VHH binders against PH domain leucine-rich repeat-containing protein phosphatase 2 (PHLPP2). Designs and how they scored, part 3

Target 1, 249 residues: PH domain leucine-rich repeat-containing protein phosphatase 2 (PHLPP2), of Homo sapiens (Human) (q6zvd8r785to1033)
Amino acid sequence: SHGLAEMAGQRNKLCVSALAMDSFAEGVGAVYGMFDGDRNEELPRLLQCTMADVLLEEVQQSTNDTVFMANTFLVSHRKLGMAGQKLGSSALLCYIRPDTADPASSFSLTVANVGTCQAVLCRGGKPVPLSKVFSLEQDPEEAQRVKDQKAIITEDNKVNGVTCCTRMLGCTYLYPWILPKPHISSTPLTIQDELLILGNKALWEHLSYTEAVNAVRHVQDPLAAAKKLCTLAQSYGCQDNVGAMVVYL

## First folded at step 12 (VHH)

Design z05 (from t01 with T57E)
Fold by ESMFold2, fold request of step 17:
Structure z05 (fold): chain B 249 residues (1-249), chain A 123 residues (1-123)
Amino acid sequence: as target 1 above (249 residues)
Amino acid sequence: EVQLVESGGGLVKPGGSLRLSCAASGFTFSSYDAAWFRQAPGKEREFVSAIRSGGSETYADSVKGRFTISRDNAKNSLYLQMNSLRAEDTAVYYCAADEYELYGTFAESYDYWGQGTLVTVSS
């Protein structure tokens, strides 16, 4: 089961969207995603409506989790067309499927992301981050790549004055400085794995991984858990769009 | 450290031929997918041809029958034989490579790129 909360804060648009399919591909797997368009609502909605179908096709073409997740992001990026020329979105996708390669577990979790949305797994009561933050501030290798490709890093620490993110879906006019190819990680799930938290940048700027896990570990209702995370972020000063999803494993 | 270095560009007249080379270093080239892209001034990078690590080839419609991609894994090299050249083939040609079997016609599939070699086709 899952719960989702999204709050506009002090902004007049909600530019965070999510997808959740507890029963994906006829009940053999599950898909969860979060998308953050920063100041645009168009790309998150489009990705929310289309990325699960893209993943369904790509899983039929390859059994390699790096391949089908990367291709899902690349195809979704291309499907944005003109809508993604000057607009961009962070994207985070989590895919849970039966695991036949490890007899000690019945499921595996694959997480892929561009941008600054993050997935955190609660394993044995401890947070395990499963995503990479693609920003100039937090990723020196990405910052160096962008500089080597001769992008201008403005005084406010943005690529050509546009974004602090070095990877996202869309923003095709900033290629190759802004890339759509995701970070991908996989892990087998066991009885120690209690829940998965997805959150946008605003959530994780205001809550530590440990705070988030502790806040929701013993909350019975996943909708209440997700709302609790967003409310805590707001109580700590968050005024931006904030989104959280809690998936019970 | 991965490096791709293109060579073989130059000035050629319409109908002529040219052979581009790309020298790869810093990785096991034979296990990588590789491709050629090109970019004319003011235009976006355009797919030309790709070759899988297993040898499967693909070509853009605009170059089928005129261009041939090949690889020599013993020399860690990728090649593009360009025949029946036309003025619209004028561009900087880039070598690209990636460790995974992604969609080979997408420039975004490839992590590694050379700095390019200029091909000019004019009378």
Scores: ipSAE 0.679, ipTM 0.861, lowest interface PAE 1.3, mean pLDDT 91
Fold by OpenDDE, look of step 16:
Parts: C-alpha cells; structure tokens; sequence
Structure z05 (fold): chain B 249 residues (1-249), chain A 123 residues (1-123)
C-alpha cells in the first residue's frame, strides 16, 4: 500500500507528479515514481503517463535490473527529445519485483534516479538512501566529467546557465553534459524493511532521511504519512512544491 | 582530463578497407565500455559497434561481418577495422566511452566522446 501527498506551497502550480502502481507486470510487481520539473508542470506529467509503459517493455526484454532500468531512462529521454521538449525533469523510479536470485528474499527493490528526487528505505528503523544526486557542487567526479567535455559552467555552477544538475531527463540539447543515465541501486527486501519514502528536492532540503523515517515509522495510514512529511517540510519553511510518497512494505 | 582522439578516416573506394583508431587519455579503456558511432549528414548518430570491459563485442546489423572492433590495452586504444566498405558507410565516426559499464546501443549511455573522424566511401 502507498500514500501520496503533493503540495504546491506558495507557488501557483504544481510541478511535481507521481506514479504509483501497486500492481505491475501482470500483478507480480509494483512501480512507484516521482518526477519534478521544477518550474515546468508539463514534463513531469508526461513522464507520469509514459515512463511505466517504457519500464514494462524493458523488463520484458531483460531480466537484468541495471539494463532494463537504464534503458527505461534512456528511452524515456529520447522520447522527450523527439517530442521537442527542451526542459529537464528529475525522475525517480522504484521497481519491486519477485526475487528469483535470492531464496531468502521474496522481493527485490530496484531504484533509479536522475535529478533531485530521492528514495529512502527504512530498514530496521534506520534510513537507507537508495539514490544519488549528481551535481557540480556535490560530486567532484561528475564536475570533472562535464569539464572534460568542455562544458560552459556559469558562476552559479550551471551548465550553460541552465542547470546545476548534470543528470536529468530532457534537456537533450545539453548532451553530453547533461546525461539521462540514472543512478541505479538494487537490494533484496527483507523482514527488516518497513517502508519506502519517495521525495522531491523540496522535501529533502527540509527533512533529513532520519527525520523523515522517524516521522512516518509509526503512522498506520500511508496517506497520512505522506501528508505528515509534506506538512513537516512546510513547517520548516518549505515554500516550494513538495511531494512525498510512502510505500509500506 | 579525459580525452578521446579518433584517427584513420579518409577517402576510400567501395569494397575497400579502412582502420580507425581511438586513443584514450585520462582513463583506461579496459575498465570502460567503448563504442563506435557514426553520423551521416542529415541523419542521427547511430550505433556501429561496442566492446565491453569484459571483452564482449556487439555490432549493428548493417556492419556485421564487415566491421571488427578491438582494443589494445597497452596502447590504451580502440580500433575499428572496416572491410567491404559501402557508400552508405560514409559518415563521421565517433569513439565513445561509458564509465557506467552499460552494455547499450544508445548514444546517451556514453559519457565521453571524441571529435570524430570522417570516412568517405566513394567511387
């Protein structure tokens, strides 16, 4: 089961969208996602409507989690480009499926992300981050990558003045500086795993992983949990679009 | 600084052969997936061939049996042997490297690119 909350804050529009399919791939799995277009409301909505279908196709072609997830992002990115989309979006996908490799585990979780949306697993009451944010400021290796490709970096650390995030869906004209290659992590799910939190940039700017987990660990209703996270972020001064999804495992 | 530099392009007659080279600096090819792509005028960049860090090779259908990808670890170089060249093989050929170790045919999966070398097949 899952709960979703999205709040526009002081903005006049919502540029965060989410995907939740408790039944996926003929009912044997589940897919959850979050998309953040920052100031663009169209792109995250488009991804909400299309990315699960792409994933479905890719999982049918490969059983390798790195392969099908990477391809999902790459194909989605290409589709955006073909559609003439010039803006970028953060994208997070969480795919839960039966684990055929580990007899001790019933299910596996694969998480992939570009941009600033992040997933955090609550394992034994502790947060386990499953995402990585690629930025010029936070990742020296990534910064070097874009420099090696002779990117123009502005004083405010933006690639060509567009974005400081070097991994995104969209912004196809900024290839190869901005890449659609996601960070991918996979883990077997165990009895110690309690819930999964998906959040956008605004959420994680205001809540630590620990704080988020502690806030929702004892909430019975996942919707209430998601709302609590957003409300908590707002109480800490979040004025931007904030989105949270809580998946009980 | 990571750099890829292609060489070996030129004019060749149909049925002829050409060997492209890509010299890498700043990283070791053997630890990366490497690939050749090509782009003809007015067309999209297309996959030609790739070699994984583990040594497995893949080829586009259009070049299977005619092209061979290889690497020399000692020289930190990637090669593309092109035989039985056709007019439709005319393109700028690019060397690419993928740090993420994804075996893919998508250009967007590769992190680093060379400047390209022009191959012209004409009678």
Amino acid sequence: as target 1 above (249 residues)
Amino acid sequence: EVQLVESGGGLVKPGGSLRLSCAASGFTFSSYDAAWFRQAPGKEREFVSAIRSGGSETYADSVKGRFTISRDNAKNSLYLQMNSLRAEDTAVYYCAADEYELYGTFAESYDYWGQGTLVTVSS
Scores: ipSAE 0.483, ipTM 0.764, lowest interface PAE 1.1, mean pLDDT 93
Fold by ESMFold2, look of step 12:
Structure z05 (fold): chain B 249 residues (1-249), chain A 123 residues (1-123)
Amino acid sequence: as target 1 above (249 residues)
Amino acid sequence: EVQLVESGGGLVKPGGSLRLSCAASGFTFSSYDAAWFRQAPGKEREFVSAIRSGGSETYADSVKGRFTISRDNAKNSLYLQMNSLRAEDTAVYYCAADEYELYGTFAESYDYWGQGTLVTVSS
């Protein structure tokens, strides 16, 4: 079960979208995603509509989670076509499936991301971050890579004046400065795993991982939990688009 | 540290041949997919040929039948034999490698790149 909240804040567009399928691939798995276009609503909607279908095809071609997740991002990136030439989107995708290495019917969670949307797992009451923040500010190695490629870093700390994200889907005209190849992590799920939180940049700029987990851990209704996260971020001064998804495991 | 170094580029007249080499170091080359890409001035980087760790080869339509990719895992080297060269083959040629068997025609699949070697085909 899941709950999703997306709030425009003081912006005139909602450039965050989400994907949630509690039953995926003929009911044996689940997929959850979050996409943030910053100032564009077009790419998040395209990814919301297409990325699950791409994943479905890729899981049929490989059982290696690094391979099928990376290829899902790469294929989705190319399928954006002209819409992804000058526009880009952060993308976060979470896939829950039966663990292929353990026939005792345990489940695994694979998280892949580009950009600044993040997934945080609540394990035994503690946050476990499962994604990487691809930004000039928070990832010195990515910042150095972009500089070594001779990108222009504008005064507002953006690659060629466009984005603080060093990886995203789309923005193909900024290749190879902006890359679509995701960070991927995988973990077996246990009884200690209570819930999964997906959030865009705005959410995590205003809430710590611990604060987010504590805010939703005992909320029974996942929609109420997701709304609580967004309203809490707004109460701390967030005026941008903010999105949160809470998935109960 | 992973490193790829291309060599063998140069000036050749149309119809001629060149053989490019790429020396790999800092990893177990035999387990990696490898590829050649090229970039002409003012153009996007384009796929030329790829060879998987298992030996399967893929070619762009524009070079099929004229170019042959090969690898020597004992020498950690990748090669591109280019025959029947045309003016349109003029470009900087890049060696690329990746740890995972992703879609080989996508430049974005490859994490490791050489600095390139210039091939000029001119009368």
Scores: ipSAE 0.635, ipTM 0.848, lowest interface PAE 1.5, mean pLDDT 91
Fold by OpenDDE, fold request of step 17:
Structure z05 (fold): chain B 249 residues (1-249), chain A 123 residues (1-123)
Amino acid sequence: as target 1 above (249 residues)
Amino acid sequence: EVQLVESGGGLVKPGGSLRLSCAASGFTFSSYDAAWFRQAPGKEREFVSAIRSGGSETYADSVKGRFTISRDNAKNSLYLQMNSLRAEDTAVYYCAADEYELYGTFAESYDYWGQGTLVTVSS
């Protein structure tokens, strides 16, 4: 089960969207996602409506989690470009499926992301980050990559004045500075795994992983949990769009 | 600073051969997946061949049996031996490197690119 909360804060629009399918791929798995367009609301919503379909196609073509997940992002990115999309979005996908590699594990979790959305697994009461933040500020290696590729970093710390992200979906005109290839992590799920938290940039800017996990571990209703996270972020001064999804495992 | 510099392009007759080179600096090719792409006028950039850090090679169907990708770790260079060249092989050829060793033939998965070298196959 899952709960989702999205709050616009002091903004006049919501630029965060989420995907939640407790049943995926003919009921053998589940997919969860979060998308953050920062200042645009169009692309996150589009990704909400399209990414799962792409994933479904890719998982049918490959059993390798790294391959089908990477292709999901790359194909999605290309589709955006072909459609003439000029906007960009952070994207996070979490795919839970039966584990065929480890007989001791019933399910595996594969997480892929670009941009600033993050997934955190609660394992044994402790947070386990499963994502990477692809921003100039948070990833010096990526910052160097874009510099080596002759990108211009503006005074406000944006690639060509457009985005602080070094990887994202969309903004195809900023290739090869902005890449759509995701960070990918896979882990078998165990009895120690309690829940999964998906959050956008604003959430994680205001809550530590530990604080987030502690805040929701004892909440029985996942919706209440998600709301609590967003409310907590706002109580700490979050004025931007904040999104949280809590998936009980 | 990471840099990829292609060389070896030129004019060649159909059926002829060329060997492209890509010299890398600022990083070690052997730790990366490396690939060749090409872009013909008015067409999209397309995958030609790749060599994984583990040594496995992949080729586009259009070049299988004719092209061979290789690398020289000592020279930190990537090569593309092109035999039995055809008019349709005419393109700018680009060298690319993938730091994260992702699977796939997508150009968008590669981190670094050269400026390209022109190969023209014409009678």
Scores: ipSAE 0.657, ipTM 0.839, lowest interface PAE 0.8, mean pLDDT 94
Fold by OpenDDE, look of step 17:
Structure z05 (fold): chain B 249 residues (1-249), chain A 123 residues (1-123)
Amino acid sequence: as target 1 above (249 residues)
Amino acid sequence: EVQLVESGGGLVKPGGSLRLSCAASGFTFSSYDAAWFRQAPGKEREFVSAIRSGGSETYADSVKGRFTISRDNAKNSLYLQMNSLRAEDTAVYYCAADEYELYGTFAESYDYWGQGTLVTVSS
């Protein structure tokens, strides 16, 4: 089960969208996603509508978590380009499926992200981050990568003044500086795994992983949990679009 | 600084052969998936061939049987032997490296690119 909350804050529009399919791939899995277009409403909605379909196709072509997830992002990125989208979006996908590799686990979780959306697993009451943010500010290696590729970095530490994130869907005109290659992590799910939190940039800017987990661990309703996270972020001064999804495992 | 430098391009007649080289510096090329892409005028960049760090090779259908990708780890280099060249092979050829080792055909999966070398096949 899952709960989703999205709040526009003081903004006039909502540029965060989410995907939640408790039944995916003929009912053998589940997929959850969050997309943040920052100031763009269209792109995250587009991804919301298309990303799962792409994933479905890719999981049919490969059983390798890294391969089908990477391809999902790459194909999605390409589709955006073909559609003429020039703007970028953060994208987070969480795919839960039966675990065929680890007999000790019934299910596996694969998480992939570009941009600033992140997923945190609550395992044994502790947060386990499953995402990575590739940005000029947070990742020196990534910064070096784009520099090596002769990117133009503006004074405000943005690639061509557009974004500080170097992994995104979209921004096709900024290739190869901005890549659609996601961070991918896979983990077997165990009995210690309680819930999964998906959040956008605004959420994680205001809540630590620990705080988020602690806030929702004892909430029985995932929707209430998601709302609580967003409300908590707002109480800490979040004025931007904030999105949270809580998936009970 | 990571750098990929292609060489070996030039003018060749149909049916001729060329060998492209890509010299990598600033990283251990052998640990990366490497690929050749090409871009013809007015066309999108397309996959030509790739070689994984493990040595497995893949080729676009259009070049299968004619092109051979190889690498020299000692020289930190990638090669593309192109035989039986056709007019439609005319393009700028790019060397690319992928840190993810995805063995993919998508250009968007590759992290580093060379500046390219022009191959012109013309009678």
Scores: ipSAE 0.604, ipTM 0.814, lowest interface PAE 0.8, mean pLDDT 94

## First folded at step 13 (VHH; from z03 with A50V)

Design a04
Fold by OpenDDE, look of step 14:
Structure a04 (fold): chain B 249 residues (1-249), chain A 123 residues (1-123)
Amino acid sequence: as target 1 above (249 residues)
Amino acid sequence: EVQLVESGGGLVKPGGSLRLSCAASGFTFSSYDAAWFRQAPGKEREFVSVIRSGGDETYADSVKGRFTISRDNAKNSLYLQMNSLRAEDTAVYYCAADEYELYGTYAESYDYWGQGTLVTVSS
């Protein structure tokens, strides 16, 4: 079961969309996603409507988590480009499927993200971050990658003055500086895993992983949990669009 | 610094042969998929061939049977043997490297690119 909450900030435009399929791939899995277009509402909606279908096709082509997930993001990225989309979006996908590799686990969780959306697993009451936000300031390897490609980085750490995110869906014209290659994390799910939290940039700017987990781990209704997270963020001064999804495992 | 440097381009007559080389540095080449792309004047960059880290090869239909891609991981090098060259093969040829086993035909899958080497097929 899952709960989703999205609260508009001062801009009165909700630029966050979410994907939730408790039944996926003929009912053998589940897919959850969050997309944040920051200032645009169109792109995240497009991804909400299309990305699951792409994933479904890719999981049929490969059983390798890294391969099918990376391809999912790549294909989605290309489709945006072909459609003439010039804007970019953060994208987070969580795929739960039967674990065929580890007999000790019934299910596995694969998480992939570009941009600033992040997923946190609550394992034994502790947060386990499953996403990575690529930052030019904090990631020397990523910074070097972009520099090696002769990108212009502004003083405010924007690539060509456009975006601080070096991994996104969209902005195809900024290739090869902006890549659709996601961070991918895979983990077997265990009995200690309680819930999964998906959140956008605004959520995680205001809540620590620990605080988020502590806030929702005793809430029975996932929708209430999601709302609580958003409300909490707002109480801490969040003025941007905030989105949270809580998936009970 | 990551670098891909192409060489071996030049002028060749139709039906002739040419061997392109790409020297990689600054990263673990052996773990990357490596590909050749080409771009003719006024046209979009198009896929030519890819050799996966595992050794699997794929070719564009237009070059299949004429071109052979190979790699020497010890030398961090990628090669393209081009036989039976045609006028339509005239282009700047680029080598590219990709960390993931993605769709090798998509340019967007590749992280690193060379500056290209010009191949001109003309009588």
Scores: ipSAE 0.237, ipTM 0.644, lowest interface PAE 2.1, mean pLDDT 91
Fold by ESMFold2, look of step 14:
Structure a04 (fold): chain B 249 residues (1-249), chain A 123 residues (1-123)
Amino acid sequence: as target 1 above (249 residues)
Amino acid sequence: EVQLVESGGGLVKPGGSLRLSCAASGFTFSSYDAAWFRQAPGKEREFVSVIRSGGDETYADSVKGRFTISRDNAKNSLYLQMNSLRAEDTAVYYCAADEYELYGTYAESYDYWGQGTLVTVSS
């Protein structure tokens, strides 16, 4: 089960969207995603509507988590077409499926992302980050790559003055500085795995991983948990779009 | 029809001040990033300043501390207050707007442009 909260804050648009399917691919698995277009609502909506179908096709072509997740992101990127020339979106996708090869676990979790949305697993009461923040500030290897490729880094720490994110779906006019290739991680799930939190950049700018896990561990209703996370971020000064999803495992 | 109309350009002595205005029509101005660019004769158009729909401001290094961008969404207007003007500030100044709020310092990021207003800084 899951709960989703998305709050516009002081913005006149909601440029964060989410995907949640507790029953995916003939009821065998589950998929959850979060998309953040920063200033555009168009790309997050397109990704929300299309990425699960792309994943369904790619899972049928490969059993390798790295392969089907990478291809899901690349195919989704290409399907943006003209809408993705100037616009970009952070994308985070979490896929839970049965793991028939591991008798110690019934399920596995694969997380893939570009941009600044993050997934955090609560394992034995402790946060386990499963995504990578693709920003100039938080990823020195990405910052060096962009510099080596001769992009201009403006004083506000943005690639060609446009974005602090070094990887996104879309923004193809900024290729090769902005790439659609995701970070991918996989882990088997056990009884120690209590819940999964998905959040956009605004959420994690205001809450530490530990604070977020502690805030929701003992909340029974996942919708109430997601709303609590967004409300905490707003109480700490967040005025931007904020989104949170809590998935109970 | 989307229109951006600049005004307020003219001749001013070094050290003087000038205020540029840009009147916007044909779109929801409050939802757009709005920017000033300038172009001196024989040079490429260069970024001066941008103000996001949320009010965040960015300035080129050459104008920081001397120029102030602002907007009045009720009047659909963008402004540039230029103080401590120098000879190198002489240029045609352009108003620009970006529909998707992509917040860029490159001219290619902007879909809509005004006709420009000439600012001449001369003794």
Scores: ipSAE 0.000, ipTM 0.173, lowest interface PAE 13.7, mean pLDDT 86

